# Designs tried in a protein design chat: miniprotein binders against b1l550. Part 101

Target 1, 279 residues: b1l550
Amino acid sequence: MRLPEELLERARDIHSEAPSHRIKLDRVGSFGLKVPVEFKGFLLLAEADVWVSLPEGRRGVDLSRQVEAIYELSNPPKDPFSLCREAAISLLEKLNYADSSGVSIRFDAPLQDGESLKYYGVEISSIASDEIINKIRVEILGMTACPCTAELIRAYKSSEIAATHTQRSLGILEVSTKAEHPDPDKLASIIERAMSSPLRTYTKRPDEGGLVIRSLSNARLAEDVVREMIHLFLEEFGHLPEDTHILAAVRSMESVHMHDIYAERSFSLDEIRKEISSH
Key: E = the ipSAE of ESMFold2; O = the ipSAE of OpenDDE; V2 = 0.75 times the mean of E and O plus 0.25 times the DockQ between their complexes.

## First folded at step 11 (miniprotein)

Design ks29 (at its last look DockQ between E and O 0.89; V2 from the best seeds 0.00; counts 0 for: pae E 3.5 > 1.5)
Fold by OpenDDE base, look of step 11:
Structure ks29 (fold): chain B 279 residues (1-279), chain A 83 residues (1-83)
Amino acid sequence: as target 1 above (279 residues)
Amino acid sequence: SWKKVRIEFTFDEENREEVLEFLKRLARELAEKYGLTVLVYTENGKIRIYVKGDPEAVDKFIEEVLKELEKRGVKYTVRVEEL
């Protein structure tokens, strides 16, 4: 049932009314939208959040216009980076009372693994105000082998390749920058290279054995993984603006404990360069 | 009603980054001065400024931006579009 358009002339515009309390809101929007995106030749259904700021003198946001903004730009499907940035700008243009906007797009990114696919998690965001800040979060699973247990077993058994416990670990890189979004595949590669070994969707027996041996020969603490991630990030993305903010983290799902081990470092490029140069 | 304007600048590639930073700073200062919402961004190799607010304030903003660019001797083409 569609209400007669004539009713709009008679109805109060609730959203434009003054609120009972004159308080600005930072984010008001629609969360959990599904939008198609094209990524590396794949058509993916991504989850999207869209929001704008709300001034103190306005009761509500025109949510329909927010939804229209992102869907207009999502047809035909395009890359999620352009969609995110363009939608953030479009929100400010369409919602003239807003001084800031934001868009987040989440999906699983396909990554080729031989004849199969593995994946990593991606969240792309753009926040528009007086400038545009682009944010990307990449999460990918890898494997870690514990060097402490390996050393104990080496001492006990006198073996060249010491057995140790291994576990899945989630590596996280989050980058916020005024530049364009960093390449998510490169970020995922950094995380995988920082771990003892990558995960595989499928393995043949020789490949599996080799993967485990590689992990054992490259045993790393969670702390080692984070430090290696930072190191590799600086090598690949050291050209980003100095005010670029990074979160590097790992969550190790420890196989000998009921709890996870977590390590992180948050930093700006300027800050971390100063720290490294001081040693 | 608020006036909305998109200003599009085409600069020679060699000075684009410097000009962008200048425009960001200038736009921020002018936005505060005139009570405008301003966004400076790049699109398709061009620098764009979105500005919204009081019509007279928007016009003053545009005039001042162009004046400051002229003072710097920057060669540019400009397109102003009311939205």
Scores: ipSAE 0.299, ipTM 0.711, lowest interface PAE 1.5, mean pLDDT 90
Fold by ESMFold2, look of step 11:
Structure ks29 (fold): chain B 279 residues (1-279), chain A 83 residues (1-83)
Amino acid sequence: as target 1 above (279 residues)
Amino acid sequence: SWKKVRIEFTFDEENREEVLEFLKRLARELAEKYGLTVLVYTENGKIRIYVKGDPEAVDKFIEEVLKELEKRGVKYTVRVEEL
């Protein structure tokens, strides 16, 4: 059912009025939109959030114009980074009253794993105000092996058992920068290389044995996984602007405990370089 | 009423990053002075400034940006597009 067009000239435009309380809002938007994206040859259904700022003198946001901005750009599907950035700029252009805009896009990224695929989590965002700030968060599972238990078992005199507990650990890298979004595959690779071993979609028994041996030979505390992630990040992305902000974290689902452990460090590139150079 | 303008600058490669940071600071200062919304970004190797607000203020913004670039002695081409 469509209402008569003539009503538009008689009805109040509620959104363009001044509010009773003149308070600026930082983010007003539409969250959880489904948008198609093309990522490295895959057509994926991503989840997007879009928003703009709302000045103290405007009562409401034209929410349909927000949704229009991203959907116009998403058909035909394009790479999520271009979509994210272009939609953020478009929002600011389409909504005259906004002094800032933002877009977030979330998807599961496929990653080649031999002749098979595995996946990792990606969330990107672009925020446009007087400049564009780009953010990316990557999450991928790996395997960790406990060095403390390995040392205790080595010290056990009645048996020469090479053993320790292993578990899945979720590695997280989050980067906020004025530069273009870092390549998510490179971020995922950094996280996996910091772990004791990567996870595979499937293995045959000899390959499974190899993964376990690799993890035992590369046993690491969650704290050291975070440190290694930072080291590897600096090698790959040390060229980013000095005010680039990073969060590196691991949540380890410890196989011998009822609870998880968590380690985290946030820093700017300038901050971490000064810290390292002082030692 | 509103005026919305996209200003697009082409600079040689060696000065682009330095000029970008200069334009970001200048646009920020002028936007505060004149009550304008601005966005400074790059696209296809060019620097773009999107500006919107009161028509008279937008015109003053454009004039001052160009004057400051000329004062700096930077070689550039410019395209101004009203939206």
Scores: ipSAE 0.380, ipTM 0.797, lowest interface PAE 3.5, mean pLDDT 89
ESMFold2 (binder alone), look of step 11: mean pLDDT 83; pTM 0.817

Design ks3 (at its last fold request DockQ between E and O 0.97; V2 from the best seeds 0.00; counts 0 for: pae E 1.9 > 1.5)
Fold by ESMFold2, fold request of step 12:
Structure ks3 (fold): chain B 279 residues (1-279), chain A 83 residues (1-83)
Amino acid sequence: as target 1 above (279 residues)
Amino acid sequence: SWKKVRIEFTFDEENREEVLEFLKRLARELREKYGLTVLVYTENGKIRIFVKGDPEAVDKFIEEVLKELEKRGVKYTVRVEEL
């Protein structure tokens, strides 16, 4: 059923009225939209949020225009970074009263893993106001091996490779920058290389043995993993603007405990360089 | 009472980054002066400025940006699209 268009002539335009309380809102939008994206040859169904700012003098946002903006740009499906950036610009252009706009897109990024697949989590955003600020968060699981227990076992058996407890650890890199989004595969690679070893979807027995030996030979505390992630990030992305902000973190599901270990460091590029140069 | 304009500049690649930073600073100053919404960004090697607000203020913004670029002696091509 479609209502008569003639009602628009009689109905109040609630959205364009002044609100009872004149308070600016930072983010008003549609959250949890499903949009198709093309990522590295895969067609994925991503989750998207779209928003604009709302000035103190306007009661409501034209939500249908917001939704139209991103769906219009998602056909045909395109890479999520282009979609994210273009939609943020389009929202600011389409909604006269907004002084800023933003788009977030979330998906699981597939990775080839031998004859199978594994994945990592990606969330990107673009915020348009006087400039475009791009943000990306990558999360991927790896394996860590505890060096403390490894050393105790080595001292007991005088071995060069000591047994220890191993566990899954979730590595996180989040980058906020005025430059283009860093490549998520490179961020995921940094996290995996910082771990004791990567995870595999499946292994045959000889390969499983090799994976475990690799992890024992590269034992790391959660703190070590965060420091290594920062080191590797600076090698790969030290060229980004000085005001680029990074969060590096690890949540490790320690196999000998009922609880997790967490380590985190946030910094800007200019901040971390001053810190390192002070040694 | 709204005007929306997209301005697109093509510069010699040698000068593009320096000019981008100059335009960002100029746009921030003029945005406050005229009460406008202004976005400066790059696309396909070109510099774009999106500006919206009061029609007279938008026109003054455009005139000042072009004036300051000529004052600086920058070689450029410009396209102006009203949205």
Scores: ipSAE 0.575, ipTM 0.875, lowest interface PAE 1.9, mean pLDDT 90
Fold by ESMFold2-Fast, scan of step 13:
Structure ks3 (fold): chain B 279 residues (1-279), chain A 83 residues (1-83)
Amino acid sequence: as target 1 above (279 residues)
Amino acid sequence: SWKKVRIEFTFDEENREEVLEFLKRLARELREKYGLTVLVYTENGKIRIFVKGDPEAVDKFIEEVLKELEKRGVKYTVRVEEL
């Protein structure tokens, strides 16, 4: 059933009314939309959030205009970087009262793993206000091996290969910049290289043995992994603007505990350069 | 009533970076002065400015931006589109 459009002339314009309390809201929008994207040759169904700021004198936003903005730009599917940026700009242009807008898009990024496929998590955002700020967050699982237990076992029984426990660890790199989004494959690579070893989707016995030995021979604390991620990030992306903000973190799902170990560091490029140069 | 305008500037590559920083500073000043929403960004080697708000304020913004660019003596091509 469709109600007559003539009713629009008689109905109150609720969204344009004064609110119960004169308070500005930072983000109001449509969250959890499903949108197709093209990422490095793959067509993926991603999840998107779109939002705008709402001034203190206006009761509500026009949610249908937000959905229209991203729908128009998602058909045919395009890369999520362009989609985020174009949709954020479109939202600011379409919604008169908004002084900022944003879009985030989340998906699992496929990555070639020999003859099979593995994946890592990606969240890409663009926020439009006086400038465009681009954010990207990459999460990928790797393996870590405990150096403390390795040292204890070495002291107990001398061996060329120290025995220790290994576990899955989640590596996280998040970048906020006024420049274009960093390549997520490069961020994922940095995370994997900082770990004791990467994870595989499929391994045969000889390859699995090799992966384990690599991990055991490269035992690292969560703290070691975070420091290495930062070092590798600076080598690859040190050219970004000085006000670029980075979060590097690792969450180790300890195989000998019921709880996880977590280590992180957030910094701007300007901040970290000064810290390193002071030593 | 709202007025919305997209301004697209094409500058010689040599001057683009300097002019972008200038336009960002100018847009910030004029945003405060006129109570406007102003977004400055780059795309395909061009500088874009989106401005919206009160029609008279928007007109003054455009006038002042073009005047300041003329004072700098920088060569550019401009396209102004009302949305």
Scores: ipSAE 0.647, ipTM 0.891, lowest interface PAE 1.5, mean pLDDT 88
Fold by OpenDDE base, look of step 11:
Structure ks3 (fold): chain B 279 residues (1-279), chain A 83 residues (1-83)
Amino acid sequence: as target 1 above (279 residues)
Amino acid sequence: SWKKVRIEFTFDEENREEVLEFLKRLARELREKYGLTVLVYTENGKIRIFVKGDPEAVDKFIEEVLKELEKRGVKYTVRVEEL
């Protein structure tokens, strides 16, 4: 049932009223929208969050207008980076009372693995205020082999290739920058290269054996992985603005323990360069 | 009432970064001065400024931005669009 439009003349605009408490809100919006995006030739259904700030003198946000803004830009489907940025700008333009806006888009990114596909998790964000801040979070699974157990077994059995426990590890790179979003495939590659070995969706027996041997020959602590991620990141993305902020992290789902091992480092590019130069 | 304006600047490539930083700084100062919402960003190699607020304040903002650019002797083309 559609209410008669005439009722709008009689109804108070609740959203424009003064709130009971004059408090500014940072983020008000719709979360968990589904929007189509094009990524590397794939049409994907992504999850999106859209929000704006709300001034202290306004009771509510026009949510319908926010939703309209992102869907107008999502048809036809476009790359998620452009969609995120353009939608953030559009929100700020359309909602008069907002002094800031933001968009987040989440999806699983396809990654070619021989004749099959693997994937990594992506969350892209853009926040518009005085400037645009772009954020990207990439998560991809790899494999780690424990060097400590390898050393113990080497001491016990004197084998050329020391057996050790292996586990899946989730690597995380989060980058916040005033520049354009970093290439997510490059970020995923950095994470994989920092691991003992990558995961494979499809393996033949010889390939599987080789993958395990590679991991054993490249045994790394979670701490090693994080440090390697940072090192590789600096090599690839050292050209980003100095105020670019990075989170590098690993969650190792340890196969010999009931719990996970977690390691992280948060830093700006200027900070980490100073740290490395001091050694 | 709200006035919304998009300003698009085209600069020669050699000075774009310096001009961008200048405009960001200037925009911040003027935003605070006039109580405006101002977004400075780049798109397709052009610098864009979105400004919204009180109509008189927006007009003053635009005038001051253009005046300051002239003082620096920067060659530019400008397109102003009211939204």
Scores: ipSAE 0.699, ipTM 0.899, lowest interface PAE 0.7, mean pLDDT 92
ESMFold2, look of step 11: ipSAE 0.556; ipTM 0.863
ESMFold2 (binder alone), look of step 11: mean pLDDT 83; pTM 0.808
ESMFold2, fold request of step 12: ipSAE 0.561, 0.547; ipTM 0.868, 0.861
ESMFold2 (binder alone), fold request of step 12: mean pLDDT 82, 83, 83; pTM 0.807, 0.808, 0.812
OpenDDE base, fold request of step 12: ipSAE 0.578, 0.593, 0.584; ipTM 0.860, 0.863, 0.860

Design ks30 (at its last look DockQ between E and O 0.68; V2 from the best seeds 0.00; counts 0 for: pae E 5.7 > 1.5)
Fold by ESMFold2, look of step 11:
Structure ks30 (fold): chain B 279 residues (1-279), chain A 83 residues (1-83)
Amino acid sequence: as target 1 above (279 residues)
Amino acid sequence: SWKKVRIEFTFDEENREEVLEFLKRLARELAEKYGLTVLVYTENGKIRILVKGDPEAVDKFIEEVLKELEKRGVKYTVRVEEL
């Protein structure tokens, strides 16, 4: 049923009124939208959140304009980074009362794995105000091999046995910057290279043997993985603005324990360079 | 009463980055001077400025931006859309 259009002339505009409690809100939006995106030749169904700030003097948000902003831009499907940034700007253009806007887009990114595919998690955001801040979070699983157990077994069984426990570890890189979003494949590659070995969708026996030998030869503590991630990140992305903020973390699902090990470091590029140059 | 405008510039690719930094500084200075809200960004190789505030202040902002680009000798095309 569609109501008569003339009611719009008679009804109060509730959203444009002042609220009874004049309190500014930081994020008011629509969360969990499904949008199509085109990523490196793949058409993916992504999940999106859109929001704006709401000043103390405005009671509500124009909901339909907010949702329209991202859906208008998602047809035809486009690259998620462009969609994210363009939608954030569109929200500011359409919702005059907002001081800031934001868009987040989440998807599983396909990654070539020999003649097969694997995947990793991506979440990007763009926040627009008097500047645009871009954020990307990448999560990918890898393999870690414990160096402590490896050393103990070596001492006990010398060169006759090379063994240690191995496990899946989730590597995380999160970057907030005024520059364009870093390429998620490069972030995923940094995480994988920091691990003892990457994970594969499948392997034949000779390749599987090589993978296991690689992991044992590159035994790493969770702390080592985080440090290596930071080192590799600086090599690849040291050119980003000095106020770029990074979080590097690993959660290792230790195969011989009932609990996980977690290591994390947050820093700005300016901060970490000063720290490294002092040693 | 207020006015919102999107200004779009197309520049020669060789000097786009230098012009972008210049426009960011100029827009910030004029925004403070005239009490305007501004955002300078790039899209599809073009430089855009979103500006809002008092109608006469917005018009002066546009005039001064164009004047400073002419002084700098920058070759450009411009499109102004009132939103």
Scores: ipSAE 0.142, ipTM 0.638, lowest interface PAE 5.7, mean pLDDT 89
Fold by OpenDDE base, look of step 11:
Structure ks30 (fold): chain B 279 residues (1-279), chain A 83 residues (1-83)
Amino acid sequence: as target 1 above (279 residues)
Amino acid sequence: SWKKVRIEFTFDEENREEVLEFLKRLARELAEKYGLTVLVYTENGKIRILVKGDPEAVDKFIEEVLKELEKRGVKYTVRVEEL
């Protein structure tokens, strides 16, 4: 059922009215949209959030225009990086009262694992105001082995490879930059290389054994993993602008405890370079 | 009152990056001078400036941007659209 268009002439434009309280809002938009994207040859259904700022003198945002903006750009499906940036800019153009806009796109990224697939979580964002800031968050699971328990067991029972508890750990890299979005596959690779070992979707018995042995031979604290992530990040992405902000974090789902261990470091490239050079 | 204007520049390919950085700097300076919100970005190989604020200030902004480009001897085509 569609109401007669002539009613629009008689109806007040509620969104354009002055609000009861003249307060600016930072973000007003539609969250949880589903949009198709093309990523590495895969057509994926991503979740998207779109928003703009709302000035103090305007009651509401034209939400339909926001939704239209991203869907116009998503057909045909394109890469999520371009979609995110273009949509953020389009929002500023279409919603002329807005001083800032933002788009976030979330999906599971496929990662080839032999003849099977594994995945990592991706959130891509672009925020447009006086500048465009691009943000990417990558989350991927790996495995860690505890070096402390390994040392205790080694002391108790001499072995070439010390037994220890292992657990699944979630590694997180979040990058905010005025440059283009960093390559998510490279970020995922950094996280996996920082772990004791990667996870595998499919393992044969020899492969599984080798994976565990690798973990035991590369035992790392959650703190070690975060430091290694930072180190590897600097090697790969040290060319990014100095004001680029990074969050490196690990959540270890400890197998001997009911709680998780969490470690993080937030920093700019400028800050961390100064820190490392001072030692 | 306020208006929002999109300025689109088409430049010859050889000087696009240098011109972009110049326009970013100039736009920032003028935005501060006139109390405007300005975004400089590239779209489809063109340089665009999105400017919002007082109508008279926006007009002055546009005039000064064009004047500075002329001083540099940069060949360009320009399209100005009110949004």
Scores: ipSAE 0.502, ipTM 0.818, lowest interface PAE 1.0, mean pLDDT 91
ESMFold2 (binder alone), look of step 11: mean pLDDT 84; pTM 0.825

Design ks31 (at its last look DockQ between E and O 0.69; V2 from the best seeds 0.00; counts 0 for: pae E 4.0 > 1.5)
Fold by OpenDDE base, look of step 11:
Structure ks31 (fold): chain B 279 residues (1-279), chain A 83 residues (1-83)
Amino acid sequence: as target 1 above (279 residues)
Amino acid sequence: SWKKVRIEFTFDEENREEVLEFLKRLARELAEKYGLTVLVYTENGKIRIIVKGDPEAVDKFIEEVLKELEKRGVKYTVRVEEL
């Protein structure tokens, strides 16, 4: 059922009215939209959030225009990075009262694992205001082996490879930059290389054994993983602008405890370079 | 009252990056001078400036941007659209 268009002439534009309280809002939009994207030859259904700022003198945002903006750009499906940036700009242009706009796109990124697939989580964002800031968050699971328990067992029973507890750990890299979005596959690779070992979707017995042995031979604390992530990030992405902000984090789902171990470091490239140079 | 304007520049490919950096700097300086909000970005090989604020200030901004580009001898086509 569609209402007669003539009713629009008689109806008040509620969104353009002055609000009861003249307060600016930072973000108003539609969250949980589903949009198709093309990523590395895969057509994926991503989740998207779109928003703009709302000035103090305007009651509401034209939400339909926001939704239209991203869907116009999503057909045909394109890469999520371009979609995110273009949509953020489009929102800022279409909603003339907005001083800022933003788009976030979330999906599971496929990663080839032999003849199978594994995945990592991706959230891509772009915020447009006086500048465009691009943000990417990558989350991927790996495996860690505890060096402390390994040392205890080594002391008790001499072995070439010390037994220890292993657990699944989630590594996180979040990058905010005025440059283009960093390559998510490279970020995922950094996280995996910082772990004791990667996870595999499919393992044969020899492969599984090798994976475990690798973990035991490369035992790392959650703290070690975060530091290694930072180190590897600097090697790969040290060319990004100095004001680029990074969050490196690990959540270790400890196998001997009911709780998780969490470690993080937030920093700008400028800050961390100064820190490392001071040692 | 406020005005929002998009300025679209088409430049010859050879100097696009240099011109972009110049426009970013100029836009920032002029925005500060006139109390305007400005975004400079590239899309489809074109440089775009979105400027918002007082109508008279926006007009002055546009005039000054064009004047500075002329001083540099940059060949460009420009499209100005009110948003």
Scores: ipSAE 0.223, ipTM 0.663, lowest interface PAE 1.8, mean pLDDT 90
Fold by ESMFold2, look of step 11:
Formats: sequence, structure tokens, C-alpha cells
Structure ks31 (fold): chain B 279 residues (1-279), chain A 83 residues (1-83)
Amino acid sequence: as target 1 above (279 residues)
Amino acid sequence: SWKKVRIEFTFDEENREEVLEFLKRLARELAEKYGLTVLVYTENGKIRIIVKGDPEAVDKFIEEVLKELEKRGVKYTVRVEEL
């Protein structure tokens, strides 16, 4: 049953009232929306959050208009970066009282892995206020081989054993910039190259042996991985605006421990270049 | 009451980045002065400004933006759409 449209003429507009407590809210929105996107020839089901600011004098936000804004743009499915940016602009246009808007879109991105595929995590955002800020977070698993244990085993004089423990490590790059979103595949590649070895969807035994040998030749602490990620990032993306902000991090699921190891560094391009040039 | 407009500028490509940064700074300054909400962005080679707020303030914003562009000697075409 649909109620008569003319009731809108008589009913209180609860959303436009003043609230009991006049406090501005930074993010009011709809979170966990399912939206289709087209990414590199794949049709993916992504998860989206949409929001706007709410001024201290307005009681509520028009949530249906927020949802409408992104779904109108998602049919037919299109590139998630375009969807994200366009939806953020549309939200600011549609909601008079908002002074800022934002959209986040999350999906698992396919990545070629030999003759197969693997996936890595992507979250993109566009935040519109007086200008647009684009943010991207990429997470991908790799392998690390511990150099400390490798050195202890090498020093074991009566042994011909070349060994160390290896584990999955989650690499994270997060970039916030006024420029277009960096290519997520390039970010994922940076993370993987910083690790001791990439993870594969599958290997046959000879290939698995080679992968392990490679990891031993590139034994790295979590700290080493973060530093290498930063070095590689600067090579690839040093051209971005100077106020671009980056977070580089590794969470290592140490195979010998009951707990994880974490290392991170956040910086702007301006900051890190000054730091490096001072040495 | 509220007024909201989208101002759309077409510029020659060789001037666009410099003009974009100028418009961003100008829009931010005027928005603070008049209590307006603004967004400056590019789309399909055009520069767009969304401005929202008090009707008289929005009108004054538009007037001042055009005046400052004329002062810089920038060649442009403009379309203003009330939203």
C-alpha cells in the first residue's frame, strides 16, 4: 500500500526542524550499500558508504536522497572511481544544508597471477567540500622471511641448514591526494615487490621451492618492508602534489608467534623528501 | 531561504590549471566572507563551481568571481544554472 502523496502538505518535516542540541555532525549517511561496479572488465559487487555534513541547526538528513544519488549513477554499472567522484559531487548538489559530502567504495580487485587470478583489497573515497580530496587504500598479502632466524641458523656451525620462518604479511598503502586516485594495481605491485616474495594462488612443488628460495634471498623485517614500500612509492608516485599524504604499513602474521607484528609510517610528499635530503 | 547555482566555465587548455588554482583560492575566500558553501572542480575540460547559501550572497559571489576573472584578462565563456 502506498500512502497518499498529499499528506506531505500536512505532515511535520521532522528532518528540517532544529534539534534539541545544536551540534554540527561531520558524517551522517548510509553505510554498507551494495553497488555494482565495472573494474577492468569485471562486474563486481562493491560495498559503498555515502554521507554528508549536517549543520547544527538541522535535525536530520534526507537519507533517501543520499541513496538515490549513488544508485542513479550506478545503473548501468561503471568504473568505481568515476562512480565515487560523481556521487560525492551529486550529494553536495542535492543536499542544500550540507557543506561537505563523501563516498567510499570497497571491493576485492582481481590481479593476474600467471595463468590464474588473485585478489587484493581496495577502498576508494572522494570527499567534496571546497575541493575534492581523493583517497585510496590498498591491502595485499605477501610473504616475509625472517632475517634474524636466518642469521642464527647460518651461525649454527655444525649445520648445513639454510632456513628461517616465513609468514603471510599484509601490506597497506593509503594515499590521500587532490589528484586522481593512483592506479590500485601499481600500489599493489609496490607492496608485493617490497615483500620477501609474493603469494601465489597455487604452485607446483618445483615452483614452490623456487618461491621459498627467493624469499630467503630477500629476507626482510617488517620495518624493512615499510621502508622499501616508501622507496618504491616515491619512484612511481613522486610526481603527485606535495601535500599528498601517504600511510605505508605492514601487519605480519608471524608464524612463530601467537601475535602479529605491525610497522607503519605516515608522511606527506613534502615531509619525506625533506627527511631524505637531510642525510 | 537558500539559493544554489552551478557556474560552468570553459577556458583555453593552456590557461586552465592556473585559473583552476586561482578560482579555488578566490572561492574559498569569498565563501568565508559571505558564509557560503562552495565546491570547485573540473569535469570534461570545464571548471565548475557549486555555490550555496543566502540568495544575495550567492549573487554577490557570482558577480565578484566574474569581476576577478575579467581583471586577470582571462578569456572564458560562462553558464550559470540555478539548481
Scores: ipSAE 0.327, ipTM 0.776, lowest interface PAE 4.0, mean pLDDT 89
ESMFold2 (binder alone), look of step 11: mean pLDDT 84; pTM 0.827

